# VHH binders against o67189: the designs that were tried, part 3

Target 1, 350 residues: o67189
Amino acid sequence: METTIFQFQKTFFTKPPKERVFVLHGEEQYLIRTFLSKLKEKYGENYTVLWGDEISEEEFYTALSETSIFGGSKEKAVVIYNFGDFLKKLGRKKKEKERLIKVLRNVKSNYVFIVYDAKLQKQELSSEPLKSVASFGGIVVANRLSKERIKQLVLKKFKEKGINVENDALEYLLQLTGYNLMELKLEVEKLIDYASEKKILTLDEVKRVAFSVSENVNVFEFVDLLLLKDYEKALKVLDSLISFGIHPLQIMKILSSYALKLYTLKRLEEKGEDLNKAMESVGIKNNFLKMKFKSYLKANSKEDLKNLILSLQRIDAFSKLYFQDTVQLLRDFLTSRLEREVVKNTSHGG

## First folded at step 1 (VHH)

Design d5 (framework vhh_7ocj_1)
Fold by ESMFold2-Fast, scan of step 1:
Structure d5 (fold): chain B 350 residues (1-350), chain A 118 residues (1-118)
Amino acid sequence: as target 1 above (350 residues)
Amino acid sequence: QVQLVESGGGLVQAGGSLRLSCAASGFTFSRYTMGWYRQAPGKQRELVAAITSGGSTRYGDFVKGRFTISRGNAKNTVYLQMNSLSVEDTAVYYCAAHVYRGSWYDYWGQGTQVTVSS
């Protein structure tokens, strides 16, 4: 059979399926993980994980094909990761591939779930052994949800807890997670706990709680302060981010992405492109982020953005080539910028 | 839901050894970089060791030659073997998973205390 993860999740736990072997694949990995979480809760100690890159061929077949005349104690859920790596070990061994298909076809006592961490191409699904699995088992797809559907799912979760979320707060949350359901689940759960008494979530509260290990720390706040040239506050937020376990690579990735988009927007502005159209062309489509990027463009010249990009490239290179601490290099950069702003404010003052 | 559970911390005499373990669940463990970090009171969290999906390792300068990071993908576990411990190694040790999903995200365990006495 071929079905969606939504239909499969709805039916699997209410009616025992005739099929015993399933392939789980798709773009929305969170939906697959949600299914597997429920599966683990149901099976408990009878939930078994196999890693295709590490398991031997004989151990793999033993785990799937229980030939015990006594039938074992309980049905198991066998979850297989890195199945592609297992197939690579079998290579062009014709007899081993035929054995694999036979063993999968003859699973009767357990449920077997072959899990892919991405969407499989049509070529992969039409090739053995998945072609045969489709005939005697099931192919379950977790297709990418529309942005509107993701937004409604998030709103529903807050509404179930009686929490009112401001539109700007919601747009901020969705945009910064890139509509990733796995990240959204973690952030929504933290926000629900935070707003359990007051029953309202504002943009400021989401900025403080979301996208950080601690409610008082936020990577986007650091980027926002830096791009608005509030280097003193940016230094304090950087220290908090590191204190609460945010990896420097994450900070660098987000900052570099914003700097490059801003530089592209300055170039498009010079060519006479409409700013709103230009922002959409670099993936900035919601009103909250458009307003923020307009503020960043006003605060930064093309030369400022070029110098930021070059400085970030040097920080990355020095941390990798010379084994220098990324955090210290970021602090040095911010301190240098703060000193420059002090000189500028003094010279323009009076 | 991503879960990281550390174990193996405790009190040890200077010159002794400890092995820390971190049991991971809720993600495809074998595909992501795992790390060990430590934080002493009043100090920032610092990198102790990291291991990539392919087995490449990186160590903090103060632990090179004394500590070894390893992973067991079949067990969803990352390990830190700590040899020749000194008083300066006293800290809370944190397990981390470094996951790429359009951007880098860091997941953290609750930490395990390591105390080295003279």
Scores: ipSAE 0.000, ipTM 0.159, lowest interface PAE 19.0, mean pLDDT 79

Design d6 (framework vhh_7xy4_2)
Fold by ESMFold2-Fast, scan of step 1:
Structure d6 (fold): chain B 350 residues (1-350), chain A 121 residues (1-121)
Amino acid sequence: as target 1 above (350 residues)
Amino acid sequence: QLQLVESGGGLVQPGGSLRLSCAASGFTFSNYAMAWVRQPHGKGLEYIATISSGGSYTYYSDSVKGRFTISRDNAKNTLYLQMNSLKPEDTAMYYCATKLRYFDSLSFDYKGQGTQVTVSS
């Protein structure tokens, strides 16, 4: 049989299959680990893990056929990792591969799960021993989920806990993880704990709670805050980046690159070019970055970007010509911008 | 849950060598760039080395370039740092960290509990 991890997980625990040997493979490794976690919970002491790089051939065959003695001859779930390394050990030996296939075909007392940490190519699936396993056992694939399916899965997890997530907050979470289910699990668990009483998650709350370790040392966060004109937070993040040993020249390089790309995009937008295609032409292909760059373009005029570029050039020149501290020059720049905001707020009448 | 467990730290004399290991679990290790970062006592965090998800590309801080080598074994979900020609200034807590593939090279997602390296006579 050939099936998806979703269909297999739904049916295995309620209507166990007649097949006894399964290959679990695919791009969405988190779904395979979720299945194995439920399997371990069901089988307890009768859940056995084998490592193909460490196990001998005879130990392997014994483990597949023996029932648990401490479980009173109860069936086991036998999970095999690094099966490829076990196959290399058998290395091009036709007779040994035929023995392996025969042993796998004759498993009747246990369930055997051969777990791959990646999606298998058609050549591997059509080659022995997996070709034979497909005939008497099952091939279970954890295919890459569409972005929409991942979004619905995450949304369902929040809804199960009675938590309402703002669309912008959800999209931010999905894009920052690159739709990685392992990372989403960690972040969703933290957010559920955070929102246990409040039952709502806003974008600001997701930003505060999610990725807190990476945010403190992330140059992208500094650049984001500066381009969105949140100079007070940008100053705090700059201090954190420097205290965490990020080189000031690296900050300058990334900031300058972003400023130049934005200026180019601003010019192309004013000429009536399609913004999405223009972004791709300057290397901005990620949907999250496209969304952020649209926000930066909205927050900054062409003159703002020109003045930023000139200020960054001045900082570079002063650090080189006068041996001035680049960090202090960046702090002075941000402080100047913050002071202008204070003057603006005062003039608008308190 | 995402877990990173560092090991291999210890006391070593100047000019000596150590190999650090980081055992990763709870995420698809082969999908993420990895980093080693360090924090000397009472100082800020410093990025030491990064390695791409497939291992083909590496980046080093100027302070360790030519002395340290970052590597990974995706089959074992393990990250390594080979540290040669150790100096007193290499004394720090060393952390294994993940980096998001879709963002700039300086972003990282999570760090482990750390392993102490002390270089002294």
Scores: ipSAE 0.000, ipTM 0.139, lowest interface PAE 18.6, mean pLDDT 78

Design d7 (framework vhh_etentamig_d1)
Fold by ESMFold2-Fast, scan of step 1:
Structure d7 (fold): chain B 350 residues (1-350), chain A 119 residues (1-119)
Amino acid sequence: as target 1 above (350 residues)
Amino acid sequence: EVQLLESGGGLVQPGGSLRLSCAASGFTFSNYAMSWVRQAPGKGPEWVSGIRGSGGSTYYADSVKGRFTISRDNSKNTLYLQMNSLRAEDTAVYYCAKVYGDYKIFDYRGQGTLVTVSS
């Protein structure tokens, strides 16, 4: 049997298949991880992981055949990683390779999942032992999703909950997550909870809620003000974020991400790359976000961004290594920058 | 509660070196394989390296093989990544990850440490 991870996931947990051995492969490893997470939740103590590079032949065959009698359930889910390394070990033993295929064919009491960390080519799938597995078991593929497909999946998730999302809000969300399905799932769930009554999501609301702990606080306003060098307003917004329970690490993560992207854009600009092309290469496609990043690049020199990155690294290090308060270190940084700007504007040197 | 605290990231010139550390708590560190994962600006996460709980087996992405070395000190509950011969394309946020079965699949990731390779 050959199927997609989407069909397999729904089918396996509602109508368990007759087949007992499955190969999981593909480019979208997040989708495989999601399936394995649900599998572990269902099987609990009867979820067993085997490492093909480290397991002996006899331990491997025992694990596929034996059921648990101590966990209150007799069926196991056996997940095999590094199966290719196990096959290399058997490559010099023709009889044992034939035994492997026979043992896999005869699995009746457990479910066996052979997990690959990449998409298998047609040649690999047509070679033993996977050719035989395709005949008595299943091949499950987690194909890479296009950006358009990811966008439509996100839109569908909102529409299923009766939520209308503005196009600019959607594009902002997709770009900030870099079309990463793991991050999108978390942010979409948070936004659905936020919009459960209103049934509409604007760009302002996505900026306020996405990547924040509180639905009523705007981490992106803080980042915007800091990058535009409005340190006085940035300090006030930071105090609001902390008072509403926003985690300092979340603020640092967003700020660091923006600083890194801006520094990368400065480097690409120095090398003669077209700015629009460079922005698209770092995931910035939305016209609103492009305009914002152009403003940030205009407001900050390469040296400004380098100093920001160094300061953020220092804050991270002192917070972790010396147990200093991240918020206080960030306030100190902003206060220092504010004082420096006041000196500039007053023309202290005459 | 599982906690992973990364440190050691920095601004470094091409050809330079950095050593990243990850302090782990809230689980029996020696029983779990660990990974380093990175995310460059505007790109998805890329698995970098993995190490078995015992420290006996190590694995690397082709892009870093021969330049990066993963190691661990189970007595200190600490994971390390020694990065040599750094290139501009190594610029990313580096995350320490608790492995969820496969070295490229993990159930917990730290907050990350920023590594910038630039002149």
Scores: ipSAE 0.007, ipTM 0.396, lowest interface PAE 8.9, mean pLDDT 80

Design d8 (framework vhh_7nfr_2)
Fold by ESMFold2-Fast, scan of step 1:
Structure d8 (fold): chain B 350 residues (1-350), chain A 120 residues (1-120)
Amino acid sequence: as target 1 above (350 residues)
Amino acid sequence: QVQLQESGGGLVQPGGSLRLSCAASGFTFSSYGMSWVRQAPGEGREWVSSISSSGGSTYYADSVKGRFTIARDNVKNTLYLLMDSLKSDDTAVYYCARWGTTVTYYFDYWGQGTQVTVSS
């Protein structure tokens, strides 16, 4: 069988499948971690972890064995990490691969979960042993979720707790976290606790409660400050983002996307296009983002946006061509903006 | 097959010091920023400190500023956390983490953790 992690998680714990061997792969690793956490909770001491890079071939086959000679068997959940390393150990030997496939096919009393830390390509899924696993077991994919799906998950979570969240508060929360599922979980849990008695969440309340780890890690806070020309505060927020492990390239990607959209909107404004329709054409569909982008357009000239785009292109080029630290290049850029304003304000009148 | 393995945890009295190490393998260590994150019993994960790929920039949570020092050795592929003036509130499992390459995770790889207990 082939299914999504969402459907699999929904059904596995209520109506366990007849299949016994599953491959878990995908881009949304958080969803796989969530499933495995529930699995560990259910199986307790019958939850077993195997590391394919450490385990011997003999130990691996023994661990998948259903029957204990010296006692009764109890259903186990066997989770296998680094399965690719185990496959490399077997090499290209056809007989050994056929043996592996036979052992996996014959699992009857335990559940076996082969966990990959990335999304498998069609070539890998169509190659042995995964091709055979797809026939007698299941392939479970944790695909990157659409923004709309993430929005619906968040709404459902609040609704289950009887909390009414205002549309602008919800959009702010989604943008604040960058649709990051891990941060959304943490932030939603904080907001549920905050709204436990009131049962209503406004934009103002979300802004106050979100002033913590999520805000300090939030790349959209950095982008907002930079586009509103608060370079001093932007530098401090950049420090927090890097501190919490946000990759500099991700910051660059989001900032570049926003700068390009803003530049396009300036061009469309000059041509007399309707601003609301123009915003929708570049993917800005919600009222909160439209409000933010109007503020950015007011704060930045077309020349400001052109210069920002060129600076970002230079940072990207230098980090890639010269292996320079992207964070330091971003700091240098922000510091140069601050110094330029100081020099401008201290220049002599003519 | 990215691997991060922590060591150096243990039991220490308040005011004491510990040095944590994280051995990294399976990736080009010098190309990634690294962090320390801790989790106390019954609590969520708390970011502690981060260091840029070159080691030129270091960052600290307000709760540990002035007491902890993060460092790295790109030749040995090892991350360090030097902890001074330890407090009971520093009791937690300390995890080594690699800076993420996607918006989905702030950190894309984690170690197994090392226990630090600060008690008399």
Scores: ipSAE 0.000, ipTM 0.136, lowest interface PAE 15.7, mean pLDDT 78

Design f1 (framework vhh_etentamig_d1)
Fold by ESMFold2-Fast, scan of step 1:
Structure f1 (fold): chain B 350 residues (1-350), chain A 120 residues (1-120)
Amino acid sequence: as target 1 above (350 residues)
Amino acid sequence: EVQLLESGGGLVQPGGSLRLSCAASGFTFSDYAMSWVRQAPGKGPEWVSGISGSGDSTYYADSVKGRFTISRDNSKNTLYLQMNSLRAEDTAVYYCAKDEWELPDYFDYRGQGTLVTVSS
């Protein structure tokens, strides 16, 4: 079976599936961690973690089949990390892979969860042993929630309480939180409490009530758009940030930090360093941030990042030395980049 | 009304230790799993550690495993995070969180947080 982490998380603890082996993968690692936390709470001592880079083949097979001796309950939840490293130990011999597939297919007493710290590509899912796991077990994906899906989740929460939210009010809330699920949860519950009697939320009310939302979440939306070269949307978000009272120096500090880290990663990449290891060396350990930074690195050349750093330094200098408005300098920078990108894209055929 | 008040943050040198506290009120503390969530400058929220309502089950992000210990005192409605071997990358505002959202299962935090700065 194939399913999402949302559906799997909802159903597993209420009506456990017939399948016994599951692959957990995806961009939204936070949701996988949430599921595993509930799993650990349910199974307690019967929650077992295996590390594929450390475990021997015989220990691995024993752990999958072994039941609880002392609890009266025979069922365990077996969670496997670094499964790719375990596969490397088996080598490329067909017989060893066939044995692994047979053992996984025959799991009946335990639940087995193979956890990946990133989203698997179609090629990986179509290759053994995951191809076979998809047939007798389940593939559970923790996809990055689209902005549309997050919007639907927020609307559903208001609707469950009988609250009608104006479209402009909803869009403002989503933009204000940068589509961050944790911030949205906090603000939605606060707004539900506020609108408990009136059952209507207007743009003006959301603007007043949502003033406590994290300013950094809004800045990250701006930084994300800028680094992905969506300058038109970045300009709109910048205007929103300034209108909400976000300090220009805060925007500059976060942008500068990201630009410098990205430039450092480009340098390490030139030296042949593994990208994931390089990211960890500069403090990027979260899989969501790793995914974002990979996208930023794809969208920006080393020269692009150098020019961004120099532009940010120039903005800082002009603000301090020539008494120029930092916000206007940021707008000018974004407008200039938008104009250059439009010219570049429209000139491709001639 | 759910109220969460974090305390215990401060400036420490790399390798140092801090103990964070979270005083909870407005709900039956022992009925809810609790978590610590942090937000570093320039980053989104990151889940750090969780503990079941009874205190029998604890779980940790890989980045803090072996260094941090989560605990609770249900008689005092207080959650703790013992932080050892602190690193520069642990610099963040730390929030305690009550799990209340069913789908997706998200954490609820309403506290002001406590700032932890790890620098030489």
Scores: ipSAE 0.000, ipTM 0.127, lowest interface PAE 17.0, mean pLDDT 78

Design f2 (framework vhh_surovatamig_d1)
Fold by ESMFold2-Fast, scan of step 1:
Structure f2 (fold): chain B 350 residues (1-350), chain A 121 residues (1-121)
Amino acid sequence: as target 1 above (350 residues)
Amino acid sequence: EVQLVESGGGLVQPGGSLRLSCAASGFTFSDYWMSWVRQAPGKGLEWVATISQSGSEKDYVDSVKGRFTISRDNAKKSLYLQMNSLRAEDTAVYYCARELDYWEGDAFDIRGQGTLVTVSS
């Protein structure tokens, strides 16, 4: 089947599909992330992530197998990243490719999601194994939303909170963010908080709030320190944010967003894509922000970003499944990273 | 009460044409983006086409581009899908759907029984 991420997200959780294997691709990575977050929330401990560049062939097939009846009786959601790297490991042997297609076709009790960090070209979708997946499974595309649809979504969010936004204020906000849904979500939430009592937003207010020092700006400072691996200062800023009553979900949202953008940029950089064009494709159009993201890319390897994403996913799962404090889990993560960096540097440097 | 009633399906030969209709009631039709989605026998739901509130923007799944045309009449509170050059693979139950608030993840609302399109010799 072919469908959009919007239709898929709506129907998957209300009227689950008969198909069991899906390819998720597209320009609007934020929408794929939103779907996967909801998927993780539904499946909990039965949500499994496989990294195609790390996993062995044996481990991959074991993870996708319909395990024995006394092991893995409940439905699982298996999410596969870097599937192209796994395909490279299989080489060009016809039997290996046929085995992969057969294993994917025979998935009956679990759901498998093959996630791409960019929009796939028609050539790749028409080639094996994705050609076969399109036949027995589904291709789900996260297309960039039109400017008109994005404008309507933003207006709806303000209307929902009873906030009246002046037309010039709205147009300024949309232009400021370049119609980037992820950035709009952050700015809209900040503006909703600002206008919670007054219920009116003027152009002057949007100009001040969007670029003024605020609790949200302090969250960006925390994220900056973490991505630059200044874990000691990041811990201090985190403590400050907590004392000011900043919600842990806001911190996690910004962190997850940045980590995913950086991972995508790292992958595109390795493929030889122009970095400035790659940054614009993930919504980074401001020269100051481009400078910051270049610093983050220098400070973090692909492995660092992968481990950050996995750690953030574990923090989210542990806070929900085991009712553990998100802030304490984040503190534990930062402390662990600080200790590892000290050990590594001391062991090699002397 | 929100209602969406699909009609216009039937049996047609490969290469033939059909025009599907959707009659909307119980909400302000002109305030919503509308879509057509389909379900082939033994398969899940597939998105087919979307149209903006005013009709100025349209989008289609790649397999139907150039063959299907989505349109709407806000005065009549109706959504249409003109299907040309039909193929056996287009055989499905077709549903009319309205878009909800996707910001929080609820994108589409499918209310009707759908209309069956069978493309067969």
Scores: ipSAE 0.015, ipTM 0.351, lowest interface PAE 6.8, mean pLDDT 80

Design f3 (framework vhh_7nfr_2)
Fold by ESMFold2-Fast, scan of step 1:
Structure f3 (fold): chain B 350 residues (1-350), chain A 120 residues (1-120)
Amino acid sequence: as target 1 above (350 residues)
Amino acid sequence: QVQLQESGGGLVQPGGSLRLSCAASGFTFSDYYMSWVRQAPGEGREWVSSISSSGDTTYYADSVKGRFTIARDNVKNTLYLLMDSLKSDDTAVYYCAREDYGDYEGFDYWGQGTQVTVSS
């Protein structure tokens, strides 16, 4: 079956489908995360996450077939990220892909969700193994919400906190983020926290607070230094942010958002798109941010940005699956990058 | 501005009981899922339990199911963990954590932690 995330979300929790394997993809990642949040609430300890870049083939197949023998529910919700990396690990042999398709087709006890962080093209959906999944399972698309609906969602969030947002302030916020709901969630939360003593939020306040932090704590400075490859200073700023009580996951979210936008801009640049128009299409309309993003694009190759995104995904996976210290993982990442610079400079000098 | 303050840890004998509390401030407590996470010496963080914003739905790690109970008081902005039949393996620092809306599996704020030691 093929359906939208809206229809799927309503029907899955009320009248569960006969299909057991689903692909979740689309432009509106916020809707996919909202669905997965409800899924986690329903399944609790029977909600299992697999990372395709970390998991072995045998562990993967075992996880799809096993049911909870100690939990309250007998079925599990198995959520798979980085499925493309698992496919690369599996190789290009027809027999290995046929085995994967057979295992997916024979899932009876669990629900399996293959999650993509972008909208899949028709060519990808028409290729194995997703072509077969479409036949015995479901393809669920999270299409981009209209600008009007996004605006209403943001207004509702402010109203629920008793905050009245001026029309020009709201419009500026929506344009600055390019109507990206994940970005809007982060900015809205900062603005709600800022406006806790005030019941009216003005344009001037949004301009100061959006993409900024207090003078004593500067997450943007850390992200700026990292993207400009000043890893030594980035490490020092990271230590300061942590000492001031900033949670590492807040740092990770801002960094991940910037890395993804930069990667998208590199791809649009390769296609011959005008850079200023490309930046506006991903929500970068402020002249200051345009200038910063131009600097980041000059400092980073497409491969650099791809490797950054993958490293951030691994840090996130390790902190979640193993509950390892995100700060230590991030420090290790920065230290490894700094050491490569030292080696490169020594090679030139010696 | 967001603060989470744990209390109630201590030394207990195997089979004993403890009640942990977490006082939340600086945000609308009733809007967030809340969790308990523990870390034993030399080990990584282990998720223990979560509770929905309303308190109607609770989740437990297999290692603590049937022994621990998570609860919340949205009027007092307080999260609780009632620990029964404690084992030496439950020895850890216990953290109160707020779930992040943008990351269904992540936490954006943590408390300072409270030490639980189970020894004979």
Scores: ipSAE 0.000, ipTM 0.126, lowest interface PAE 15.0, mean pLDDT 78

Design f4 (framework vhh_7uia_1)
Fold by ESMFold2-Fast, scan of step 1:
Structure f4 (fold): chain B 350 residues (1-350), chain A 120 residues (1-120)
Amino acid sequence: as target 1 above (350 residues)
Amino acid sequence: QLQLVETGGGLVKPGGSLRLSCVVSGFTFSDYEMAWVRQAPGKELEWVSSISSSGSTIYYEDSVKGRFTISTDNAKNTLYLQMSSLKPEDTAVYYCARDFYDSEGYFDLWGQGTQVTVSS
């Protein structure tokens, strides 16, 4: 079967399918996570996660077919991440792939969900083992939602919390995030917390609490300097931005967005994806920005980007949850980076 | 509200052991991937260990493999980090963190941290 994540989510929990093995893929990863969250609630202790890069072949096959030894079978939901890495370990040997297909075809006691972090192309779906899975199981796609549908989902989320959002405030929020469900989730949660007592959101309030990447031209200089590791100039520009009234959370949002896109691009490069095509998939469409991102990728390792993301997440969390000064935390971060870069250059020579 | 509270830090001599605890409230931690992240003085954040929402999949940073053990107690809503054979290089503030999407390392909730000092 081939179906959408919306249709699958409706039918799976109401009238479970005869198929036992499913591939979950698509552009709207948030919808796949939502489905998996409901799945975990339903199965509880019988919800099992397998990581294809770590699991042995024997352990993998056992997990798909295991039943209770104490009498009566308990149905499990088995969720598999990094399935592509499992296939690499299995090798391209025909016998091993045939065994995998046979085991998947014969799943009767459990439900198996193979989760991809991106939309699979037609040629990938037409190759083994996914070609066979499409025959006896299901391919579930989380397609990009229409703008109208995203608007209704966001409106529903506010309404469920008893918050009245003005129409111009809602439109601004949607445009601010470019209709990205992951970014919308973060901004909506922030706005719900802000409006928890008043139960109303105006355009002025959304503009103060949320920010737009497209409206903050001057912040791009700071981000550029930081990603090119010119920490001294980055500190100077940061001080100027704050003096001109640029909100620290706006700086954090743009920087976090860039760091996440760069990390995604590193991962896509590892998978052999064309860089220009990969950049377009994360919203980098103009030639000037593509040139900049190529420079950022050259200046930063995957580890550098992972560490940057972790640091930014901590700064954001500490400013929100513990009322720590975002600017001071960001300055401390930049100062530590500057000191490490000086030590690195001294130790290794220019 | 949502809260992560770390305890168990302190001063210990090289080769010693400490057990860190993270008590969660306001959510079921078994619904999320949980992690320990540390920051040494003047250094960037370093991911230490993660445990899947089911508890079945565990990852460690190479420098702590064989010395640290991450575990959960669902009945007590508590995440643990058992630290053995501690080295001066393990001196850091240790944070408990929740992965919002249970995959990408998007940590949206952090504890305030607990200080671990390894010194003679």
Scores: ipSAE 0.000, ipTM 0.363, lowest interface PAE 14.9, mean pLDDT 79

